# Designs tried in a protein design chat: VH-VL binders against b2a6v4. Part 12

Target 1, 177 residues: b2a6v4
Amino acid sequence: MTESNILLTGKPGIGKTTVIKRTVELLSCSSTGFYTREIKRGDPRVGFEIISLQTGERLPLAHTDFTTAEDRVGKYGVKAENLLGFLKEINEAMTSNKPQCLVIDEIGKMEFFTPGFHETVDKAFQSSYPLLATIMKKSHKFCDYLKNRGDTDVIEVTENNRDDLPEKLAKRIEEQL
Key: E = the ipSAE of ESMFold2; O = the ipSAE of OpenDDE; V2 = 0.75 times the mean of E and O plus 0.25 times the DockQ between their complexes.

## First folded at step 4 (VH-VL)

Design x24 (framework fv_cixutumumab)
Fold by ESMFold2-Fast, scan of step 4:
Structure x24 (fold): chain C 177 residues (1-177), chain A 118 residues (1-118), chain B 108 residues (1-108)
Amino acid sequence: as target 1 above (177 residues)
Amino acid sequence: EVQLVQSGAEVKKPGSSVKVSCKASGGTFSNYAISWVRQAPGQGLEWMGGIIPILGIANYAQKFQGRVTITADKSTSTAYMELSSLRSEDTAVYYCARHWDYYYMDVWGKGTTVTVSS
Amino acid sequence: SSELTQDPAVSVALGQTVRITCQGDSLRNYYATWYQQKPGQAPILVIYGKNNRPSGIPDRFSGSSSGNTASLTITGAQAEDEADYYCNSRDSSGNHVVFGGGTKLTVL
């Protein structure tokens, strides 16, 4: 059984998203999915935005200014509906029959509010396409299930390996295409 | 303010099928996820299935798999639930409801009464 | 039987606290959602997630969970709280919804 799913863990701020972006830049195939970026107002983080790898479209996922949001994580209001278009891109990619890498950054608490996120993640892990994803560190039944799948390689990103991981991961993904 | 407006009451014969509609107003329909829940007279709530139209995903309760089809038409902002091979036990009020990822349902239609009789 | 079990009926005296319980294996993994239903009406969402209340739901309603059991607590029950209460959650696959059988609350 090929481990077609690569799941990055690690402490907050260790550089998981940077590993994702650098890996994607090395791939000869297209990448479909999204990555997450902090929104800063000076020093403090005030939110997070999601950015399409395919189109460059960006939308805020969470922000301290979203005071009327029904869903919250810590000090952030979450506009989970903003992730729907990105999930659509991933679901459409899985039916395209085009060589590509699926990217999900991050499988975490904020994203779990979005209808269809659970279903999209599960389909991506079961798909024939290479998947490169980051996952929250905290224990959660769904996350623990994903980490324990036989087709999934869980890699902890550390200061010692983060600079070398992109080349190694890109090679593995290319070999799966 | 989002509202869900359901089609009117139906009386059907055993063995036939029924298609109930649920029209959403307010907000962008493609952002909705819709569940169908029924309640037989004097009985509890029973989930039949749900659809997330923008993703093309539909999930059905095991009991109804093969008999129920849930669809959506973005152009009319309408979700549908079609139940085939009707039995007298299918007599119930059928609700549509907007749901989120954990399938919590925050906005409900008023219900459509379906009576199956011979 | 149902995957989620509720007692069919409970009673509480006006102004007192009542706890309505929901039990099932999936509750170890997922929080219960609670709905109130009055005769002839559609259900109303009262608690979702761990302990979130929709706008318009009084703060006397709260949720809790422990192991395979979830509870809806009404502190200082009022006459208008008399209704059927249903819990729901995801099943063990995470992709389907199951409802409890419902609990009829009588306010004495």
Scores: ipSAE 0.392, ipTM 0.727, lowest interface PAE 2.5, mean pLDDT 86

Design y07 (framework fv_cixutumumab)
Fold by ESMFold2-Fast, scan of step 4:
Structure y07 (fold): chain C 177 residues (1-177), chain A 120 residues (1-120), chain B 108 residues (1-108)
Amino acid sequence: as target 1 above (177 residues)
Amino acid sequence: EVQLVQSGAEVKKPGSSVKVSCKASGGTFSNYAISWVRQAPGQGLEWMGGIIPIFGTANYAQKFQGRVTITADKSTSTAYMELSSLRSEDTAVYYCARSHDWEGYYMDVWGKGTTVTVSS
Amino acid sequence: SSELTQDPAVSVALGQTVRITCQGDSLRNYYATWYQQKPGQAPILVIYGKNNRPSGIPDRFSGSSSGNTASLTITGAQAEDEADYYCNSRDSSGNHVVFGGGTKLTVL
């Protein structure tokens, strides 16, 4: 089978989420999942929030002010439980018989703290639905396994390709529907 | 500071069923995944299955498929494991544990265990 | 068949280093987790992921992973480290959890 899973990687701040959002805007079908947005206080980023593509609901995933959080990544406290409802949306979408694209932004350390994230990611990769996801560039056993799957295309987002990627990816996804 | 409190020891006859409870305290239950692991006397650990309460669906080890049912009641922060058609070889200590399904799957908070003895 | 294999027993002299290994094909895709169990007690988590140690676990415990093999190393073994050690991970399908058979560590 064709590479139905598209994984975007690249350096922090390169525009992976922008590629995701612009690609989704070009699709004729529904998109289910979430994307991540930085929370900034002037120059430094202080956190990340997650936004549902289906409902528009947004919740903080990580913040420097989450000092009592059990889970941490670098300077950020992580409220991984805030991702639970979004994972439920993705799991429910996979049981619906409706043309759609699954979106996971990002497959990374913060998200892995959420119960069911690993299972949801595995099911999404195995599903018949197109998957558009971002994945951390850093080496990690599970991420490396996902990148090496025969049904998966890993694309590094760069300044040279980021403006052209949305149209190309939207076309590929439409062809799989 | 979460802890898991399990129900007390059970003595059951062959062919009956047992239902063990596991109550989470010190946190919101819906934010945890719960696994059930058993250990027969002098033997190793054996995973039976797990549940993510917010999804409501359980996942079972092949060996127990059809005999085990794992459920969760979010309102009481309690997970249950019911094992039917009991045999003498089901005599074991049954543990519940808070689970994280990343990094290969690890369990960081364990209940003290519930001894289930199956005898005539 | 056994998805994850461990040697059933290992001995180490007090103050010396011991390495306990866990091997299986699923370890290429998923990290192993290590637990310590003493008689009459529930298991306690000692190492998870590549080399993460929970708070309260002594610095002498460390983990490593390469290919289909994971190892738990105890540097400067103490008498209190005498216990059964279990590894676990996901099976090759990613849908089920499997344990190794356990390794009984004797501190001489």
Scores: ipSAE 0.389, ipTM 0.783, lowest interface PAE 4.0, mean pLDDT 88

## First folded at step 5 (VH-VL; framework fv_cixutumumab)

Design z01 (at its last look DockQ between E and O 0.11; V2 from the best seeds 0.00; counts 0 for: pae E 4.4 > 2, placed apart)
Fold by OpenDDE, look of step 5:
Structure z01 (fold): chain C 177 residues (1-177), chain A 120 residues (1-120), chain B 108 residues (1-108)
Amino acid sequence: as target 1 above (177 residues)
Amino acid sequence: EVQLVQSGAEVKKPGSSVKVSCKASGGTFSNYAISWVRQAPGQGLEWMGGIIPILGIANYAQKFQGRVTITADKSTSTAYMELSSLRSEDTAVYYCARVRDWEGYYMDVWGKGTTVTVSS
Amino acid sequence: SSELTQDPAVSVALGQTVRITCQGDSLRNYYATWYQQKPGQAPILVIYGKNNRPSGIPDRFSGSSSGNTASLTITGAQAEDEADYYCNSRDSSGNHVVFGGGTKLTVL
């Protein structure tokens, strides 16, 4: 009866990625996917990098220095091609037939520029594997589509619950394995 | 390079319907929406509606609501625009265009246009 | 739905700067997108977002916004810049896309 797909949403900086990372650390199974980290140059945020949970590889996804990038979100140029390898890892994992948790941090506008991203996400939601993902809080047609799925639990991360969520989520995911 | 290839010119009688196709080559519809924009002779651009092919969600300009139908076939990367109850005022070049964001309106790739002539 | 308005025609001397303005309530919430169209051709995207130029668009094209207005500026107009320019945006509801009436730019 427990939903196999868990979506974490919340305001920027609330600690969604931290919840994801801590949850993954508590799991007995492997985790496949990526999480996102801010890139800072001193104090200001200058971009975002994605990190593979499998290999630890880190690549910049968006940056203020990507001035010639065709794809843009605010002041950031987006290198959508840098996400392709991570999507490939997720797609290959879904056919591996091993117990694992799929992780996607984040489902957001920057990631939407990568060819195959929404297909990979949709496939992950439809898969038999537990899925833990973060998703942008603002309304978006694709995001709203995912949030309204009957097999998906949407959890708002707040200051009140973020410390307790990892243990709770890990337990739920373990039950789905 | 991504291109949008549209179907050929149409000549129609008033009261009939026309269906224009727009096929994406060199790419996919997965990350994008498709908009339909028309331009009557000597007139400006007019947005008719759009579709997010992967979701099958279409929206329409209020002016054409009930008279236009926009669909998409993901398997063939083709979008369609059907306009019914044609009138002389519908004579125009009809463009399909790729929108770079499902929530956006930046049309960065355009078809060459399909001329539709409505005459008795 | 809300509308976008443009001056129907403007002129600029070769090498000079011209500003084409788009006005509408929705521009308070959304950036304008600018297109160039020459006779017998499909429109070409020239500016989108705050001030983004697609590849192949000369750097003499720039975009700006203020209040309920958006502007396309050509700094150092060239003969080939003579064309119709259209702005578009979402309407006030955000549910529809709207175009301005277009501005015919003549380079003198």
Scores: ipSAE 0.025, ipTM 0.658, lowest interface PAE 3.2, mean pLDDT 93
Fold by ESMFold2, look of step 5:
Structure z01 (fold): chain C 177 residues (1-177), chain A 120 residues (1-120), chain B 108 residues (1-108)
Amino acid sequence: as target 1 above (177 residues)
Amino acid sequence: EVQLVQSGAEVKKPGSSVKVSCKASGGTFSNYAISWVRQAPGQGLEWMGGIIPILGIANYAQKFQGRVTITADKSTSTAYMELSSLRSEDTAVYYCARVRDWEGYYMDVWGKGTTVTVSS
Amino acid sequence: SSELTQDPAVSVALGQTVRITCQGDSLRNYYATWYQQKPGQAPILVIYGKNNRPSGIPDRFSGSSSGNTASLTITGAQAEDEADYYCNSRDSSGNHVVFGGGTKLTVL
């Protein structure tokens, strides 16, 4: 009956990661997973890094300097191995039986290059843990399936709602625990 | 360039086990996921299972659960498939393949196959 | 928890268009992937995802899907296209992989 999975969508740069981070700051329970931030060299974005909510560890996921990477998204080479430890944290958390919120920012093309990402996401959506995630807007069969799940609430982040969402989401997540 | 080199053909007796190796070269082995697929003479392709070595996660087709073990050794960049309690129906070519999971689950690099013959 | 169904055999006249189909409930949620296999050889990937063609696969090969059905289309079939074609995808749980039974394509 309760939508335990919350998916944030919206245009790039609208503030989806900021909503994630502020929501997590308001939670009294543990949060496990990761979020994404840009790597900039002056004004231009040159890559993306991932940061663990549990440990604070950060690793680059994609960068223009990864010129020999087999996996690529546009100008960015992807170091898929750098996400593996974060997936391990999420999988281990799902066996802990403690109140917690799972966080995945972002369910997107770069992350799909990592072996086990698809399975980790699928398992997280099927679990009873609250899940707060962002998802790419691009049509993709698995992503469309996730967005259409009956236990999933898809929320478009806009300039009009992004400042109010963290408090509403945190309250909702804690009610599920 | 990713390449998968499999161990040679094997002849086994019923009730024994077989362990087939699949050595990878090229790319970063930590980014490999490996599937095992078999094909009996005159039959179609059958997925047996797979492994994601760095996560230590192996998945098995329900038909083979309890008889198949898939492992990996990162130091040698080698995956293994072991099938126990062999019977004549297990006579087949066994392929390993590198799995990509960007847009669907697909096997973009295949080994040449290992023929296993189970005969009394 | 459903199998992928393919017709066992299909024929096409040289130079004509043929469609090979794959049907299963999991295809609503997961992409189908298509492989070509010739006798005595390992399969090769021909189409994955929405309609992605690996390097070296001719542009006469294309893929599509709708609902629970995926299709491999070969336009202007050539003699070398004669082979077995397999679809594969995840099962309905998403945890396992299944193959269709294969389609023998004969080019007449």
Scores: ipSAE 0.333, ipTM 0.771, lowest interface PAE 4.4, mean pLDDT 88
ESMFold2 (binder alone), look of step 5: mean pLDDT 89; pTM 0.933

## First folded at step 8 (VH-VL; framework fv_cixutumumab)

Design f7 (at its last look DockQ between E and O 0.82; V2 from the best seeds 0.00; counts 0 for: pae E 2.2 > 2)
Fold by ESMFold2, look of step 8:
Structure f7 (fold): chain C 177 residues (1-177), chain A 121 residues (1-121), chain B 108 residues (1-108)
Amino acid sequence: as target 1 above (177 residues)
Amino acid sequence: EVQLVQSGAEVKKPGSSVKVSCKASGGTFSNYAISWVRQAPGQGLEWMGGIIPIFGTANYAQKFQGRVTITADKSTSTAYMELSSLRSEDTAVYYCARVKYSWEGYYMDVWGKGTTVTVSS
Amino acid sequence: SSELTQDPAVSVALGQTVRITCQGDSLRNYYATWYQQKPGQAPILVIYGKNNRPSGIPDRFSGSSSGNTASLTITGAQAEDEADYYCNSRDSSGNHVVFGGGTKLTVL
């Protein structure tokens, strides 16, 4: 079977987003999707923002200042609507014929509040496009299903492999296209 | 508080079409989906399809593919369901529902009161 | 021909515990959601996800799932719990929504 879907796992702060960004920089093909960055106020993390790989657009996804938000993960309020445009980019890419890699960082609690996220992820995993994503380690029916798919390779990012992964992943993705 | 206000009851002839509206009040229309669910007399709930308004495209249950069209107008916060080539078996109450998401799944937390569509000769 | 299967009817004595089940292969991958419907009314949400109860739903309602089966449990059943109960989830592809056939709960 062909493992067109690559899921990165690992402890927080190990460098999963860095692996994604470095992999994308090595690709000759287009990349469509988003990655996340923490928002800090000094030392303490106060939120998370999402950044489009295609356009560079940045929006906060979660923040401690979102005190009236109905959707929450711990101390962070979630503005689920801010991810909608990024999901639209991914869905539109899946109807194109151009070679590209889909990127979703992260398949995690905050993103699941956004309408259409679950469906977008399902479609991306079922598509023929290479997919590079990060996924939370927490046990969850849908996430466990994704990790167990026969067309999916789950790679734990560690200090021992994180520096070597971008070149390996980029080569593998290019060969798939 | 979000409320879903549906258009009034309809009586239709076989072979015609019906278009039911679902207007949202309160909240932002763009941060949730709208589903359409019908219930024939004495029968269970049946999902017809749904739309995420910012995407503009709908998905449909296979049974209704080709006969149903679901649209949304963000400027009026209104979703529409149009069912064509009506048959007597399409006599039902048609509900719209707001779909909310969490990491644990899909749920319809606000329902319209329903629109009765009667198809008779 | 429902992808989610529910018993058509279940009864419970007042004050006793009842479990309403929903079975389907897709429930291995997706959580079930539960709705209550009384005659002439729209459904209302009772349980979603693993065991989340929306505001206003009594804590006698709980949900669970294992393998391909989800359950709605009512402990200390009350007369007002008499209703139809529907489970709801994604289909086997994950792209569409499906309801079980419904279970009529009678409180004796």
Scores: ipSAE 0.539, ipTM 0.826, lowest interface PAE 2.2, mean pLDDT 89
Fold by OpenDDE, look of step 8:
Parts: sequence; C-alpha cells; structure tokens
Structure f7 (fold): chain C 177 residues (1-177), chain A 121 residues (1-121), chain B 108 residues (1-108)
Amino acid sequence: as target 1 above (177 residues)
Amino acid sequence: EVQLVQSGAEVKKPGSSVKVSCKASGGTFSNYAISWVRQAPGQGLEWMGGIIPIFGTANYAQKFQGRVTITADKSTSTAYMELSSLRSEDTAVYYCARVKYSWEGYYMDVWGKGTTVTVSS
Amino acid sequence: SSELTQDPAVSVALGQTVRITCQGDSLRNYYATWYQQKPGQAPILVIYGKNNRPSGIPDRFSGSSSGNTASLTITGAQAEDEADYYCNSRDSSGNHVVFGGGTKLTVL
C-alpha cells in the first residue's frame, strides 16, 4: 500500500511552507486547507497568520500584540477562534466527494488551542483524500503517533531536497487522486 | 470566573424525553467545547457527547447515537442535552463540563453541579 | 471502540506514595486526563497532558505515561485525598471521549 499521507518535517525556516505552496501550485486538483506565514514588524517576527488555500483569506493566529489572550505560546498570544473557519472548510471538503488534496500547515502548538483541530487532523489522516501537512519536529505523543502511522510518509525537508520536493510530491499526490 | 449553571432536577416517565440546560455564567462560549457526562448511582463517569458552540458541530458516544441531541445557543451561552426514549437505566446525575484544548490535548476544567434525572414508572 | 481500564480500588497509608494506573490502546496516541471525585460532588480536574497541574491542585499530584499506560501519582498521601479517581482520554479513533472505570482510593 502506498502512503496517502505525507508529513513534512524539518528545522524552522528550512522552507517547509514553501514546499507546500509550490506543490499545491503544481496540482491539477483543488487544494483545501491552510498554510502559515510569519508576521514581521521590520526584522523581528511578531506573529503568525493563516491563509486559506481556497479563498485566500488571511487571519492572524498568534501575535505578540495579543496580550490579553489566555492561550499563549512563548511570547505570542493565540487567537484560536480564527482557525475555526479554516477547519470548517476542511471538514466540509472531506464530505464533498470531490477530488482534492488536503493541506494542513502546520500541526503545531498554536493550532491545537482551537477546538476541533485535533479531531480534524485525525479525520484528515483517516480520510481517503491525499493529505499534505507539516508537523513540528519536537517529540510529542500525538505527533509521534501521526509520524509512525503505516499510511504516512515522513519527509525531512533539507537544503538538499527542498527544491526538488514539490515536483515529486505533486506527482505522488496526483497518482492518488 | 466561569461557572456552569445547570437546570434543576427532573422526574420522568419511561419513554419520555428530558432536556437539560447548561448556561455559562461569568463568561461566554468561545474557545472551548461543552461536554456532557453522566453518572448512574454508584457507577462511574460516562461520556455522552460534546459540542463546539462556535464551530456548530456535536459528536456523540456510540451508545447514545440517535437518542441524544446536544445543541448550543451562542446568544445565551447555553448548551442543551436532550435524551429521548428514557429508560430506568438513564437514572443518573448529568454533568456539563467546559472542555479546553491545548498542545497536549483536552481537559475539562469547569464542571456544572450536575442535574439529577430520575426515570421511574 | 477502545476502553480504559483501572483497578477498582487501592489503598495507601497516610504520608506514603500511591500510583493509580490507567491502561488502554488509545493512550499510546493521546494523553490522559485525571479527575478526582468525592461523594456528592462533581469531578475535579487534577492532572492533564504530560504533567500539567491546574491551579489549586497540590504539588503532591503528578502525572506520567509509558506505552499504553498513564499514571497518577500522589506523593505523600493526605487524608483528604481519599476519593474516586478517573482517567480520561480520546478513544483510538480520536473522535470520542472515554473514561476509565474509576479507582477508589482509601487512605489508611
């Protein structure tokens, strides 16, 4: 059996999101999900925003200015409610019976504050749709479980492979549609 | 401080339905879910289902699928659990609880005081 | 569906250490949450995640996990710790919540 789920891991800044975006651009089918982009104020990183692959909608997920946020990751306050709409899109897509690729960038600490994120991730992995996701490299019980699934291919993104990965991944995903 | 205020005790006949309410006091429904858990006399805790009010979806334990309905009214910050086709074995204390989510999973940190539902002929 | 199992009852001498263990396949994939319940009261959260203790819970309570097990440890049991303890987690599918059968802790 070929792996239907692809997890990208790697050190911060290695270009995982770039690989995701370029892969999506090469696909003939639609992609449903989101990717994460850093928010910068000049040079320093001050937060993270999530962008919908379907609509292009952008919302901040975490920011240093979210000082009253109850949920926090380091210096960032997390606005978990902003991810709910994106999760809804993914869940609706999984019941649409349309050929598509699911994209989750990333499976990380900030996203898990959102109700339903955990369930959405599980459903995505269990679905018949190809899944392309990024995942935190740090050890975690649930993340380790996902990485060790028999239907999941874990790929370490490096300087040596990041430029070639999009075409390879796109081809694999297309074969699963 | 968030509190969950549940409706009062209920006495029902077999075959009837009961609807228990759970209102968030001191706060509103936001980045959490509401879970319903019951406990029969002298028995353990049993998860019935849960709802994410903002997300608008509910999930249920297989045991109660088709017989339980969980809803939420965001405007009143109130969750509801309706159990139909009541049986004597449904006699229990029914709890609502706030479910928070984190990197290390979920947890129920705020509980209602429980609603006693007695089913007897 | 998967289930969680606990010993129905355990005892500990005052001031001693006791470990309550929860076992289930889902615990390989998900963390357990622990609740304390005293007669006539609603459950109280005592431990969640890897080893997170909510405010108000004494530091003698701690959590751990290994393989398909999770454990709640009370180091230096007090009389007020006598209660029922329940473990909780997601099931194997990750779509449902399950409780252990509960463990009655007696402090001697």
Scores: ipSAE 0.810, ipTM 0.920, lowest interface PAE 0.6, mean pLDDT 94
ESMFold2 (binder alone), look of step 8: mean pLDDT 89; pTM 0.928

## First folded at step 9 (VH-VL; framework fv_cixutumumab)

Design g1 (at its last look DockQ between E and O 0.75; V2 from the best seeds 0.74)
Fold by OpenDDE, look of step 11:
Structure g1 (fold): chain C 177 residues (1-177), chain A 121 residues (1-121), chain B 108 residues (1-108)
Amino acid sequence: as target 1 above (177 residues)
Amino acid sequence: EVQLVQSGAEVKKPGSSVKVSCKASGGTFSNYAISWVRQAPGQGLEWMGGIIPIFGTANYAQKFQGRVTITADKSTSTAYMELSSLRSEDTAVYYCARVKYSWEGWYMDVWGKGTTVTVSS
Amino acid sequence: SSELTQDPAVSVALGQTVRITCQGDSLRNYYATWYQQKPGQAPILVIYGKNNRPSGIPDRFSGSSSGNTASLTITGAQAEDEADYYCNSRDSSGNHVVFGGGTKLTVL
């Protein structure tokens, strides 16, 4: 009996998002949620965008150019409202009664500024749907709670396992459907 | 400075309904939620429910489920709380509050002045 | 649903330190938020998250947490600190908001 929720952690740039994307591609069911991609201006990272797995819509979540943003993470201004539509998709999916995998990349600082994010995450973990998510490594009460749930498997993504993880995760998720 | 302006005091009969409004002044509802909290005379704070205006969906305390309706009008930056089947026990001050979200959770940083609702025969 | 409990009343001498504690299972999972309320007034946010003070709140107010508890500490209590203090958090499901019963602080 495997855990129903899978959390990926790891150092920045290790390829957590890649693992999620490849896993999703291997699934026979639909995936609902979003993943995060870096925005680069030439070489330097200047922000982050979120992409819908359902529609392919992409919106900036954080950016150095968001200088007037009230919410900030480091050098990035956060445009939390851009995540609302994606959260709505996840919430609607959870009431659709169709086989699917929920995907949240990432459970991190930037996403927490969006109203309903905490609630959406909680609902996803409590739902009957398999959940595949990335989560920040830094200690945080809510994140620590999620990591320590009895129904949650926390996997550290490394150079040694990242290439094999997609097939393994896909198999586990399929078994939950 | 953001302020929440609530509608005036209400006097209602048992069995009737009351609808309280909460208008944001000096700001918008963007990136915020609105919570409704009541306080009976001499009692503590009681959460009733909340809404994320842009999201459009409200959640409610179990105690008030089916009896309370919370809505929001983004165009006017106004939230509403309607409580039906009023009882004498519903006599209280009703507050709206702005809820902000952060990586360390959420907090109600702006409160309305409260709306007194009196239910009596 | 989960509940939060706190002592109904505490007292502190002027200039001394007082700690108001909130207890509940949900506090293992969620941060507590603290509000101050004086008679005839709306509540005022004083502490949220790990230990965040909003603008305008004196630095004598601080927050902490341990296990299933959260605490509000006033270091060097002032006369104006006499008020009711409420802890607040999510319930165990994360879908609802809950308040403690409130603590009346008397400054002697």
Scores: ipSAE 0.865, ipTM 0.935, lowest interface PAE 0.5, mean pLDDT 95
Fold by ESMFold2, look of step 9:
Structure g1 (fold): chain C 177 residues (1-177), chain A 121 residues (1-121), chain B 108 residues (1-108)
Amino acid sequence: as target 1 above (177 residues)
Amino acid sequence: EVQLVQSGAEVKKPGSSVKVSCKASGGTFSNYAISWVRQAPGQGLEWMGGIIPIFGTANYAQKFQGRVTITADKSTSTAYMELSSLRSEDTAVYYCARVKYSWEGWYMDVWGKGTTVTVSS
Amino acid sequence: SSELTQDPAVSVALGQTVRITCQGDSLRNYYATWYQQKPGQAPILVIYGKNNRPSGIPDRFSGSSSGNTASLTITGAQAEDEADYYCNSRDSSGNHVVFGGGTKLTVL
């Protein structure tokens, strides 16, 4: 079996993004893609931002202040256009022949509003590049398909394994390159 | 809120080309794609291709590859479909449709009224 | 086959329940979307995703899917429901859009 795709699942706040960031820090190759962070106003979460691994560019993806947005997840308005440049970076990386790890944090509700997201994710999973991604827990035909792919290893992040995962994943990814 | 206004009917000779326009009013292009769907008389719906305007790239059904060109002008919120080397079987109504995306699915929620293209000698 | 297959025609008695089906391998991985088209008109969206009904579509319309099959169900069919119905999804590659051949619904 060849499992070039690694999907991290787990409870919100368990540390999936931290595992991704620590894994990427341990890699000797380039990493292309993005991760997400909560935006908080005091205690309550008020939104999410996306951050490029290549450039450090940061843009809000969703926020309670986006009251006029047509696309919404619960109380958050979604600015789906803000993810488009990050998808472009991933697509361009897949046409290069340089050793690299693709990173998508998160395959989730808000990202699905962005035109081309489905296609970019499909292509990334079908590519020969190592892929490190997080995915929402909610049942969804496309997400379930990704989790069930024969070339994909789904790893639940827990309090038990989260501290050890970065070194294990980095070693595994480098062996694939 | 969004409406799609298509260009008027066309009568074309075999071997020529046709370019159909689709102007969007309301909304932002960054939130959706534009698809082109045709329907020959008495026949079903057939997807030709689509474009995500902000990427500027188009995707085409295999059947039309090499004959169809889909473009978008973000400044005028207008998409275009050009079909070349016209044949009699290209006689159809050509629709443009806005494609919306969400985590619950994707769908064509706004359709133009269609542009009738007749290919005759 | 990445094609979506629909029966060409289905009849229902006024007030009765009918199911219109759509089959294809890609429906294992992608939801179907359903469109209604009346003669001389552009299609309109009826059902998308798991079972989402746009505003303005009567609640007698519902959708379901299992395995490689999606269904559009109309309970208590009305004369105005007489139309062509198309299912729509991605092909097996996920990169292209496909329509089923359409089902003509006749309300008797």
Scores: ipSAE 0.603, ipTM 0.849, lowest interface PAE 1.7, mean pLDDT 89
ESMFold2 (binder alone), look of step 9: mean pLDDT 89; pTM 0.929
OpenDDE, look of step 9: ipSAE 0.822; ipTM 0.923
ESMFold2, look of step 11: ipSAE 0.603; ipTM 0.844
ESMFold2 (binder alone), look of step 11: mean pLDDT 89; pTM 0.927

